# Designs tried in a protein design chat: miniprotein binders against q8wwc4. Part 15

Target 1, 195 residues: q8wwc4
Amino acid sequence: STEEKPQQHQKTKMIVLGFSNPINWVRTRIKAFLIWAYFDKEFSITEFSEGAKQAFAHVSKLLSQCKFDLLEELVAKEVLHALKEKVTSLPDNHKNALAANIDEIVFTSTGDISIYYDEKGRKFVNILMCFWYLTSANIPSETLRGASVFQVKLGNQNVETKQLLSASYEFQREFTQGVKPDWTIARIEHSKLLE

## First folded at step 9 (miniprotein)

Design i14
Fold by ESMFold2-Fast, scan of step 9:
Structure i14 (fold): chain B 195 residues (1-195), chain A 101 residues (1-101)
Amino acid sequence: as target 1 above (195 residues)
Amino acid sequence: SEELLAKAAELYKSGDLEEAIEQLKKVIEIDPDHVEALAAMGALYFEKGNTELAIKWLTEALRVEPQHVEARFLLAFALEELGNEEKAQEIKKKAEELRKQ
């Protein structure tokens, strides 16, 4: 029982650093320059991040509503099948907590960027995006171990209790000549709700 | 400079945290108000478990740029680790206000 506390503490540090690590920001700029220089002169990490944030808000809302058919063009088929099983089994309050409103996304951080070629010479870029967002969904504190809770006053009438949650979405694009320049979500992680 | 920041990032990726910190210190010597380098110092010390040094550098980043949302949240998490819940919540509220802008 005493060993659980140190392990939880270390896990929390890793999540926070992955979310807002300035060294990752510098690494991201270097890899973004390589993508721009050698793959796509129109690529911009700033524009990508804004688009990823919009995609996260949109996809998370559709997931929370179990509208899986609308996700077929946005999420890899194998990932979507796994998500359908996990999300459908969640209680309604947990489903509601999956949804991030664009205005409630507090941070957007770029994690790892992978640039690689497969054995057929196809070019791929995977960009891991970490999002921290506020939710007013009523979730038991035991479910949100390590999450931050605080109250925000909305106007002169109400005080809302909001919880800070994080989710990681991995975006993949094929840069092979002649392939449509579409980003697909190849991985979704939510340690508090989907783990 | 960007070259020193890039070298710090490479050293961080290879696990050479102390050398990464030394490169960041060189950036700060050139530009004492370089917010990203100050915030990076805070993040690296936090990762090393030196929470008090993390707070020092994150506070310095916020002295230069009070509206730096990332540094505010990282500072709040560092304060939570020290058990200072009251200050952590105050800083989170300010970060939320900045996000609304």
Scores: ipSAE 0.000, ipTM 0.159, lowest interface PAE 13.3, mean pLDDT 72

Design i15
Fold by ESMFold2-Fast, scan of step 9:
Structure i15 (fold): chain B 195 residues (1-195), chain A 101 residues (1-101)
Amino acid sequence: as target 1 above (195 residues)
Amino acid sequence: SEELMEKALELYKSGDLEEAIEQLKKVIEIDPDHVEALAAMGAAYFEKGNTELAIKWLTEALRVEPQHVEARFLLAFALEELGNEEKAQEIKKKAEELRKQ
């Protein structure tokens, strides 16, 4: 049945979309270990990744609905201001394509991890998360140049066409003594919809 | 050398890898068997992209303390970067066993 095609094509498409090379993958793992070893013994990259996936599904849906007030605690203020301008200007079909349902996120990878101190001695960790998800939003071919098109058959009655899109969300947390251990979204990138 | 080690770790945490390595070298000159300095040297070189030197120093750390969990994980990651997957998996499994003890 056609229900198997999305899974098979998703694996092939992931390779084509360009993963970080194996060297970057290994470095990401070592940086995650160093955060655990020297910053926070309770830190787990696996638990963080699951939480980030949930946050992506939630935030992307609110963005698609232009519910910016509900994003004030989740997204950095300056980032949210810029996103409001860009998202509000999108056609409705493009807005719908921003939203990723949790069940339609087919691949999640951890990108770059950066650890740094600012001029005031505050300690920060930024983790870039990359998500690949399926959408049924009807977007013109020229807008989705290079996007994979999949057909999913549910039983013997329906054929649904879905497109594979990707988005990258950067999460930031401050580890300075006395600061709340909360993650906030410091950057959102979507090459097909947000430029 | 305790002061040098503290300075090296702070430089490492702030991303000043070359300066961290310089301080770690001074620690190792004073105490060639300083496991924490040997392991930190390996980590710094790995982050800097010098995988061969990372493996050298991590191997030296494990010569001194074979049960060093952090050095075993870092060595496994460095070996994976060079494509030596089988040896990396072996070392990683031992590191997990030691961590759970």
Scores: ipSAE 0.006, ipTM 0.323, lowest interface PAE 10.3, mean pLDDT 74

Design i16
Fold by ESMFold2-Fast, scan of step 9:
Structure i16 (fold): chain B 195 residues (1-195), chain A 101 residues (1-101)
Amino acid sequence: as target 1 above (195 residues)
Amino acid sequence: SEELLEKAFELYKSGDLEEAIEQLKKVIEIDPDHVEALAALGAAYFEKGNTELAIKWLTEALRVEPQHVEARFLLAFALEELGNEEKAQEIKKKAEELRKQ
């Protein structure tokens, strides 16, 4: 056990922080191009990623404050119902840790992009975004298995200890003709806080 | 088979790429010229990172349907991953022309 390395999550390559993966970047560009080419000529992955980052900061803050009514237009109904139960039950320090200040988001990665049709011929695009952010929330190490602890310089040589957390938000849009072109959050995953 | 294709697409959507590939191969065993299955198999291999297999099946899809725009773009991107920029640009240009038609 002393020499045993921590078990790595094998769910997605997005958990590998600090590596630029040219293959993953190319795949993201490919799927962004297919969305542009066949679904929406106005689509830009760069603009989408910036908007998703702002949506993450906004939605995570509202979740931390239990302002679920304001999330009804942003988060899928079934997802919001499940989140309401989980979030409401969290201690205040855990609720605070859910909130990402936009200035504290240190890394954003575009993960899986799914382009598909359902049995009824409806067209969907799902884009999984992973955000890495710093929090000053006081959470015990046992609760946050494998959390990285950072010491951040605060200008005047002062150092504050912060924890690095990640959250994955899946954005979905229906491109079926006649449907409103809105992005909805179809999944929120925070393995350390929302299990 | 339509049923096998639908199952493959559901598996792809849920992230079960290996199972999706298995179902797509069954479709191709029944109908070797099933262009949708050939293109989907190429796309699934590309998503898994098996770029050379992706090129194989996308090329097969284009043998059956030379004007398949989606397969052409995917093939161009797969060639780009292998560093064949010149051929990728050529195929991409052709795909753009077909899309506009």
Scores: ipSAE 0.000, ipTM 0.140, lowest interface PAE 13.2, mean pLDDT 73

Design i17
Fold by ESMFold2-Fast, scan of step 9:
Structure i17 (fold): chain B 195 residues (1-195), chain A 101 residues (1-101)
Amino acid sequence: as target 1 above (195 residues)
Amino acid sequence: SEELAEKAFRLYRSGDLEEAIEQLKKVIEIDPDHVEALAAMGALYFEKGNTELAIKWLTEALRVEPQHVEARFLLAFALEELGNEEKAQEIKKKAEELRKQ
């Protein structure tokens, strides 16, 4: 609810795939600066985003394979517990659609950044990352109403058909003195597959 | 001064931008070359929509520390908001180069 201006340098392809909220975009940049200034002098939102993209590719693959034990150090325990039930009940084609190959992530956006203290004075930063990726998983239209479909053209033929999906992963780190400086996934949202 | 900066950060998180600015002004009065306080002033004024004041304080931060990456990015965003796209792009490019070092 500020007088913040829209992002001007967003390219047409990014607009087609989804325009980021300009207020959240500006707030994200300011909060990234505050994280750097007061929590971690080595913090860079660009480097974090690249790492988050790698984490998304890795975690989504493990999740699609129901390798939950390997996710215990990457995903918050309460989140993993809830997610295990949801993912296990998915059909195999939906499980396969959860996985994003790094090469098929077409757009990444930084969403909301939350900086807060709990009642014990522990310091937390949460960064919401939104990913758009292509999948070759065969998902019926009935399940993915409104999903975009893309075709890969080779010569005079459309060789492959892929669907565009999006997922939002929220990363959390505790900055309390003496705590291990690791990012943990505190929330996973996939409106088409995980409700 | 670091304690005052911490208080300013806490107030910013709570949405008390005016009190945060007041505390940062006290830090700057004690230490006029406190780069983090100068940059934070710029960020707070930018959040308030006072783009000209944001540019003033960010420029002052860069006077003290020309290689301050975050102040350069914030200055570029403020200049874009003011319609100075060419200078903003130049400053962003330099900030990106400094970040990689």
Scores: ipSAE 0.006, ipTM 0.191, lowest interface PAE 10.9, mean pLDDT 72

Design i18
Fold by ESMFold2-Fast, scan of step 9:
Structure i18 (fold): chain B 195 residues (1-195), chain A 101 residues (1-101)
Amino acid sequence: as target 1 above (195 residues)
Amino acid sequence: SEELAEKAFRLFESGDLEEAIEQLKKVIEIDPDHVEALAAMGALYFEKGNTELAIKWLTEALRVEPQHVEARFLLAFALEELGNEEKAQEIKKKAEELRKQ
């Protein structure tokens, strides 16, 4: 391969922090501090999280509309290739459920922070963001096993039903000296719709 | 000293925590009030599972910079690991107040 990619079992060790352990919150804070202290003094996990939320809303909408050409600068090419096959094969109601409106994102959490060096000494940070959002898309209950259902009453109108879904987006940035400070989406997971 | 700190960070990510600690000790020997190095020392000992040394270094970081939110949170969690829950809750509450400012 002429393109560089991390090799974790050779010279690069990737530290992955899961979501289910309270100790993972502490480790995430340690990793954020180390990024700030040694990679980028302007880095803020709080500011990053707000930007990631905006990116999620935008990217998920474009995915739901199969506008893959508009995602080329935001999402890694390999990820886009895999997503194109999966998303285009979804029923329209499932495609609609991929989209998260910014005002319907209920909860955002920072999951894993991975810091690693590849075999050429390039420095990478991957930050996994988890989003919980409400959707009005009509999806069979069997498909969404484990999802929460919410009902919203709009005055004297019929009750609107919304379902709670989650998606995980992994953002990557190269911190090698002289490289531009751009974030790209290196992974998208949606266990209910893209599995 | 900044190059020594960067080397310590790389060693932390590679899992060579002992060598990372030694590099940070060199930074601290040159600049005893380097708050980032003091806090990193505490974080590395916490990751290594040496909770008492983590508390020592986090306390030193807070001596230099009492309003350091991250060091306060890490200190609170380290104290919880040792069963000092009342002190941990006190420090955690203070850290939350500082974060909101």
Scores: ipSAE 0.005, ipTM 0.242, lowest interface PAE 10.8, mean pLDDT 73

Design i19
Fold by ESMFold2-Fast, scan of step 9:
Structure i19 (fold): chain B 195 residues (1-195), chain A 101 residues (1-101)
Amino acid sequence: as target 1 above (195 residues)
Amino acid sequence: SEELAEKAFELYKSGDLEEAIEQLKKVIEIDPDHVEALLAMGALYFEKGNTELAIKWLTEALRVEPQHVEARFLLAFALEELGNEEKAQEIKKKAEELRKQ
């Protein structure tokens, strides 16, 4: 009744921080059903989200290490070109802060889902994924305006103090007949580190 | 009503579905044409597995906004779950036409 577990409180707060608009959240759930119902009967938003979380951990690590050649099949060419210049220019401490270990991702939310057709009739689905992760990277306060500092207990580890950062990755897939069913990252946003 | 709607969605996200439904009912009592609240009622009942109530609220949303593409597709999907394939296909065809426009 009055009992509050620290981990449960933290999860609830992270959920609130992950959503900017409750109405958009409802629309996102409906669009996920539409993808399953009309495009891909094997699609599951839960399985997609888990895969996206793995992709975020992998891609963010490669970005932090400036291993752009390994990202060519995962990230859209125009996005990778723009990111290469921005990331390469970052100080090492900022590069380290880009990387999210899978066990440090504390919350994942699905943002917007958009379905559209281009001028040639090709059908695309874009799914925006928002990730909240903890980092111990030493980043100046000026750069992290608006970031929160949290004390976290991770499994059997002692309570640690880390900074909470967020990143948004947009995944795109083409559903046009005959096209390979691959997800590609079409946009990466990190307002604290990538402008 | 906006304050109540936001509170309802927060409760829904936390898994407190009954409280969320109660708050949405208050929104609908104040504004019976609040299409987002009507749609949310449909989505909540669908998640609870109460497909018949989901259809009821989705139909009410479509009374307010007949050309709402997302509500039509969700309604068609709900009808398929009840085994009403013929009506579902009819609604899908109309929704697809609206989406392409």
Scores: ipSAE 0.006, ipTM 0.251, lowest interface PAE 9.7, mean pLDDT 71

Design i2
Fold by ESMFold2-Fast, scan of step 9:
Structure i2 (fold): chain B 195 residues (1-195), chain A 101 residues (1-101)
Amino acid sequence: as target 1 above (195 residues)
Amino acid sequence: SEELAEKALELYKSGDLEEAIEQLKKVIEIDPDHVEALAAMGALYFEKGNTELAIKWLTEALRVEPQHVEARFLLAFALEELGNEEKAQEIKKKAEELRKQ
């Protein structure tokens, strides 16, 4: 039983799985190759994307629960401080909508890959990941203007209404000689919930 | 070697596609069947606007790995730029089938 769905142009392009901008996709592939060739022979954009998806599910859940202490090793200190102010000021229903269950992440796209040096000669790679996920959080329609609303059938009889939201997480790693090879989250953007 | 890597990335960041092409050519000279390098050559020529060379390198990538989804989509876009819409549509359909596997 193979299902084939016709390719459709969608206004929001949310249905296009990681292939919404051909020029940016080309640029991303070339940059990923350069990281592999010149910095880290073990680097794989496919493995990175899967890890980033798991990190998004984990971090977004901790943010929704205001468990900021558990995020200190995963999120840059200055970013986490700003997020504390924004998240704590959100209504509970908005906090709940920040959390993405891994099974509810429907689309993942790699955005910009930036390779740069600071004034001290430190080498950085930033990878922007964009996630589209479903939430059952009860948020008024006027607050989520432009968000798509889906009716999801759970089993044979039940239907649950879910909303499609997107979030962008920027991951950063320093490649300067002698630095730990750890990825940290350097930016979190959610246009509907976090400005 | 680290200084050479830094120089190559600096040239790429400046938008110097020619330097990136030369680095990829060196990889392909060592390993002619390096699928990702062949696909990257095609992608880079496509971005440069050299559509005929993009098609050459993407076709070579697909000779080595016929199931390469990204190379098939890029080849379809390159063919669309040349006005070959029928062949582009065939290749897009196959790439979409492979992506869903």
Scores: ipSAE 0.006, ipTM 0.205, lowest interface PAE 9.9, mean pLDDT 72

Design i20
Fold by ESMFold2-Fast, scan of step 9:
Structure i20 (fold): chain B 195 residues (1-195), chain A 101 residues (1-101)
Amino acid sequence: as target 1 above (195 residues)
Amino acid sequence: SEELAEKAFELYKSGDLEEAIEQLKKVIEIDPDHLEALMAMGALYFEKGNTELAIKWLTEALRVEPQHVEARFLLAFALEELGNEEKAQEIKKKAEELRKQ
């Protein structure tokens, strides 16, 4: 529940190692190994994280544009139904703030990895991904009371001022034999805009 | 001790690795068998790039809990970082066997 603001001189080290605290890092690495060992010899947490980052950029853009039909195969049905009502009700500036460009994602953290079997023997893996991204969207200060404001240099351009926001996407895949090996988004959290 | 451990994790999240290590040392001084603090020391030294010290603290964690699956996998990852693939593989096999039970 505590929000930590990344400092510019510290963020690179956090990104390289990909953990928010040492115990969660250990558990993440162990569960990634267990997925590789027992479910899928081709699984890589590094490749997954890169793909999840791309998925976040893609899905968040479609959400901001209310293109829900294009999300039907990417987002769980119940989640998409709830998001459709919440997102459609947002002001345009808040909708725009949902979208993260790939180049604006400044930090990615792998959260909890959950491995479980249901009563029918179906195998599931859920991976929580947390993304921190910059937005130029004009959002009222009241909504952003806890958010950081960063000045960012983009190549040879002058320093730009942007708001730092975070979103958490939970990805789920079923590893049961015969099931399509696709990741589906089972949860989306955005404490500043959606909850 | 729990308050000190919690403070150490907050310092780690803020990027103050040196201060986090100092707080964890205080926890271990009070409770030498504090498994979570021993594992945290291992992870923090690994993050600093001092893999030899990471192995030292992870070995201490396994002294406290020899069957600890998570500590064994973290130790194996640290050994891989040093290029000791043979020993890392042995430890991974043992951890996998413990996980199955």
Scores: ipSAE 0.005, ipTM 0.171, lowest interface PAE 11.4, mean pLDDT 72

Design i21
Fold by ESMFold2-Fast, scan of step 9:
Structure i21 (fold): chain B 195 residues (1-195), chain A 101 residues (1-101)
Amino acid sequence: as target 1 above (195 residues)
Amino acid sequence: SEELAEKAFELYKSGDLEEAIEQLKKVIEIDPDHVEALVAMGALYFEKGNTELAIKWLTEALRVEPQFVEARFLLAFALEELGNEEKAQEIKKKAEELRKQ
């Protein structure tokens, strides 16, 4: 048979959005190695990335629902305070677009990794994670600068139109002896919805 | 060469330190001033317990790129391993100053 799959009008930005300077990529690999080698032998950037993806899906959902009390142990207090003001002021369709379903996260990239000591000798690692995800939220096109539109076929032959958005979450962990090995979200950026 | 460097890091994580070092040496043969490979050599020798060799390669990396913050932290860890606490603290302080820039 010569029936072809119906042509879908879609635009993907994955290759362009995922582009980075090769030097930055190498530095990221070296920093991940240094974290593993000298702070935590159990650390894996691949395993961390999967956990960060789960955290992004969970936290973004709670933000979209304005359930800030449930975020107090996951997001730094000062960050959560600023986000509460910004998110509460968003219209409902923008709040809905903030939420990323785990199955709709189409690309994940590791950005900057920072390793540093504070004035008291406490050891910190910050890892910036960038996520690209699809949303069915109805956002006016003039609000979505640089966003791409995709058509998705359901099993019942229905077609949904989805928009591609990105968000950057910075995760921080303290590696000082005796401190709980918990990651906290120290920064959230969403250029389309939160700025 | 960046692909060779990434392969070396993957080999290190799998516990194949000698093979990782071999791959990094090939990178350095092609580009003697490849700072990322020089730092990786220092890290691998430190993990092997060859602390003196780790310091050698990290010092070479810092000759090429004095502003390489990660190399200074690694050098400080190597100095701590040798018991040179005073020098290690000095190097850590310098690394923090460079991070601000």
Scores: ipSAE 0.000, ipTM 0.229, lowest interface PAE 11.3, mean pLDDT 73

Design i22
Fold by ESMFold2-Fast, scan of step 9:
Structure i22 (fold): chain B 195 residues (1-195), chain A 101 residues (1-101)
Amino acid sequence: as target 1 above (195 residues)
Amino acid sequence: SEELAEKAFELYKSGDLEEAIEQLKKVIEIDPDHVEALTAMGALYFEKGNTELAIKWLTEALRVEPQHVLARFLLAFALEELGNEEKAQEIKKKAEELRKQ
């Protein structure tokens, strides 16, 4: 049967591992410029992306270990409440697959940047970050069907075959005068592991 | 300058692109070599659909800072809108090379 990830998926695999779309890069840089110009002269999308990558590695590990109390200052309360139920119900192999080691993150991209004001004049920025990472977690191919998952061939015969997964984390910060300059994770998406 | 930038952003978000452009013009009158303001002028005119003016301001930004990646990409897209595909592709290729550095 065609349960395996066949050779014909090579084109799709290349697209997932491909370079950032130049148009999306331009849109991101325009919005980053607006944040720099009007909100925070210290803001750098490059520095933010590096920090977000570290946050993803840290948060995903804590989620996989069900250490939710350590996530209270990093993840929005309502999001964390929903994640507690979902993550706790996952099989151990799925929990292990949630965790991304920093060295196994093979690609990052900045998705949408949302800049908005609420009715009270509070200023918000939301930045969606998408991460592609390798995992050695033993997940059946059927369970990962339709996800951003591919078998990865490594150049060394003795190196373990790893699976490529993706996750999207949305970071939010309030720029209103006098508010703490902290980023909070307002959304976590993992299409096959977290619905 | 900080107040003018804040006001320009508010006007842009409310759809008042013309007023935002006027505020940026005041910045440029004070500092004609302000690369970020020149690039912002180009971006706002491009969004407004005023492609020829976008090219004017982006060209001025690149006169001041020839390797400005964002201004190069915006100039390439503006040239594509005017049908100057060959030059747009050339500038875009060079901008991508600079971005990857």
Scores: ipSAE 0.000, ipTM 0.197, lowest interface PAE 13.7, mean pLDDT 72

Design i23
Fold by ESMFold2-Fast, scan of step 9:
Structure i23 (fold): chain B 195 residues (1-195), chain A 101 residues (1-101)
Amino acid sequence: as target 1 above (195 residues)
Amino acid sequence: SEELAEKAFELYKSGDLEEAIEQLKKVIEIDPDHWEALAAMGALYFEKGNTELAIKWLTEALRVEPQHVEARFLLAFALEELGNEEKAQEIKKKAEELRKQ
């Protein structure tokens, strides 16, 4: 945790970007209805978003530490296979920037929701979550192009500088009757660090 | 009308479904072919349990924007609620075809 948070003006700007699209709100609410009405009467997009935020904090830390064996139940096998080589190749300070502490996640947004059936009639829902988080990892701003810099005050005499990064995690669940009700991360995108 | 749609979103977030519907009606009075507002009307009525009104507004939304996959799925589910299984399956099939495109 930090004793002081980024300033209101910068935080408000990030939040407003999420609310500037009323069309996206309508689409998200229709898809949330479809999940609730058709697949799971106990589904709540708000509750899901809170859980996704927790999952992001946990998974990102494990990735930064290259603890891939602990991710096998949380991340799709094919995704882990691809990420393993990319993450392992990163310098340690870049690996550290992948990790988001729950306290440092400043904004979350639902990107899109996909509802579909495969060729065998299995039912899937994919929910894309976008996270904005602060990192104190020591990385040059030019390496993290487009990252915003925030001043975080620690008490009255201390100031810490942090960089704002974003990552997108896609969560997938199979709703076919008889399948366990588990969410799996089917895609991880971090344009500043994983490309 | 986009600002009215955002106000409807705020009301929905606070649980004020009736007020959200009222704001969407104002959007539709200004722009009768605002398909996002028409679809939102359908979704909100479906949540309220007013299934026949949901079908009305979703059908109107699809008249304006026929390729809206989510509205087609919601229409199919509303028809299932009323026991029109055969029509619901037909519409679901069309929605899947559009989604795959």
Scores: ipSAE 0.006, ipTM 0.273, lowest interface PAE 10.6, mean pLDDT 73

Design i24
Fold by ESMFold2-Fast, scan of step 9:
Structure i24 (fold): chain B 195 residues (1-195), chain A 101 residues (1-101)
Amino acid sequence: as target 1 above (195 residues)
Amino acid sequence: SEELAEKAFELYKSGDLEEAIEQLKKVIEIDPDDYEALAAMGALYFEKGNTELAIKWLTEALRVEPQHVEARFLLAFALEELGNEEKAQEIKKKAEELRKQ
């Protein structure tokens, strides 16, 4: 008889997580709506999420390759400085596991949205994005407590082992009058690889 | 009205929801069909726990813009808080369909 595969169960679980707490989704959309209404009429949380997914794929690849100079316009200076030390100290299999191919991102969710002023009165919005992605990098199971493993056939005779990982990227934009309207990455969290 | 809306949002961030609501009322007096302001009014009342007022303003927002996904979800949750499960599920289903488009 047919049994449900771990890969199918994990994909179902990720879809359910995106909709299992609709109240959190609504609260996120309320803040996104207020940003649109009062800060930027061109802002769309859906378009932002799609752009953030692309940014995650690109930034994570550059991090895995230690191409930090190319991240200076994309990642906050203080965050990049801390990441340089952490990432360069990782073994190659862990570095490879940081990289998410766009095709292997299984699910994204929009987390907390925060709005704040700094001591100089500059206005910031931070949006936390959580990504779930598959990696072929071989990481010991002890390191990946709570992670799931998938076996994917690349043809009738070939099997590739993939692990499901998650990363959280916090995107920040300054809404102060006259400032360039670009998003930068203000925090990167990968509890299995960077903590 | 943009200046008043900006002020309302600043008050919301500071946690002064009552003052934010009063500023949004001024926006709505200027433009009664500003469905963004109407929906924001409903969202602020929902955050305050004033469920019946949230329903009032969300219903008005949806009169102006029936395809407003956020307002539909908020209306559904407000109705659930009042115990009207059947109507809440109906509205939530429509909101989910619109969101998935």
Scores: ipSAE 0.005, ipTM 0.171, lowest interface PAE 10.8, mean pLDDT 73

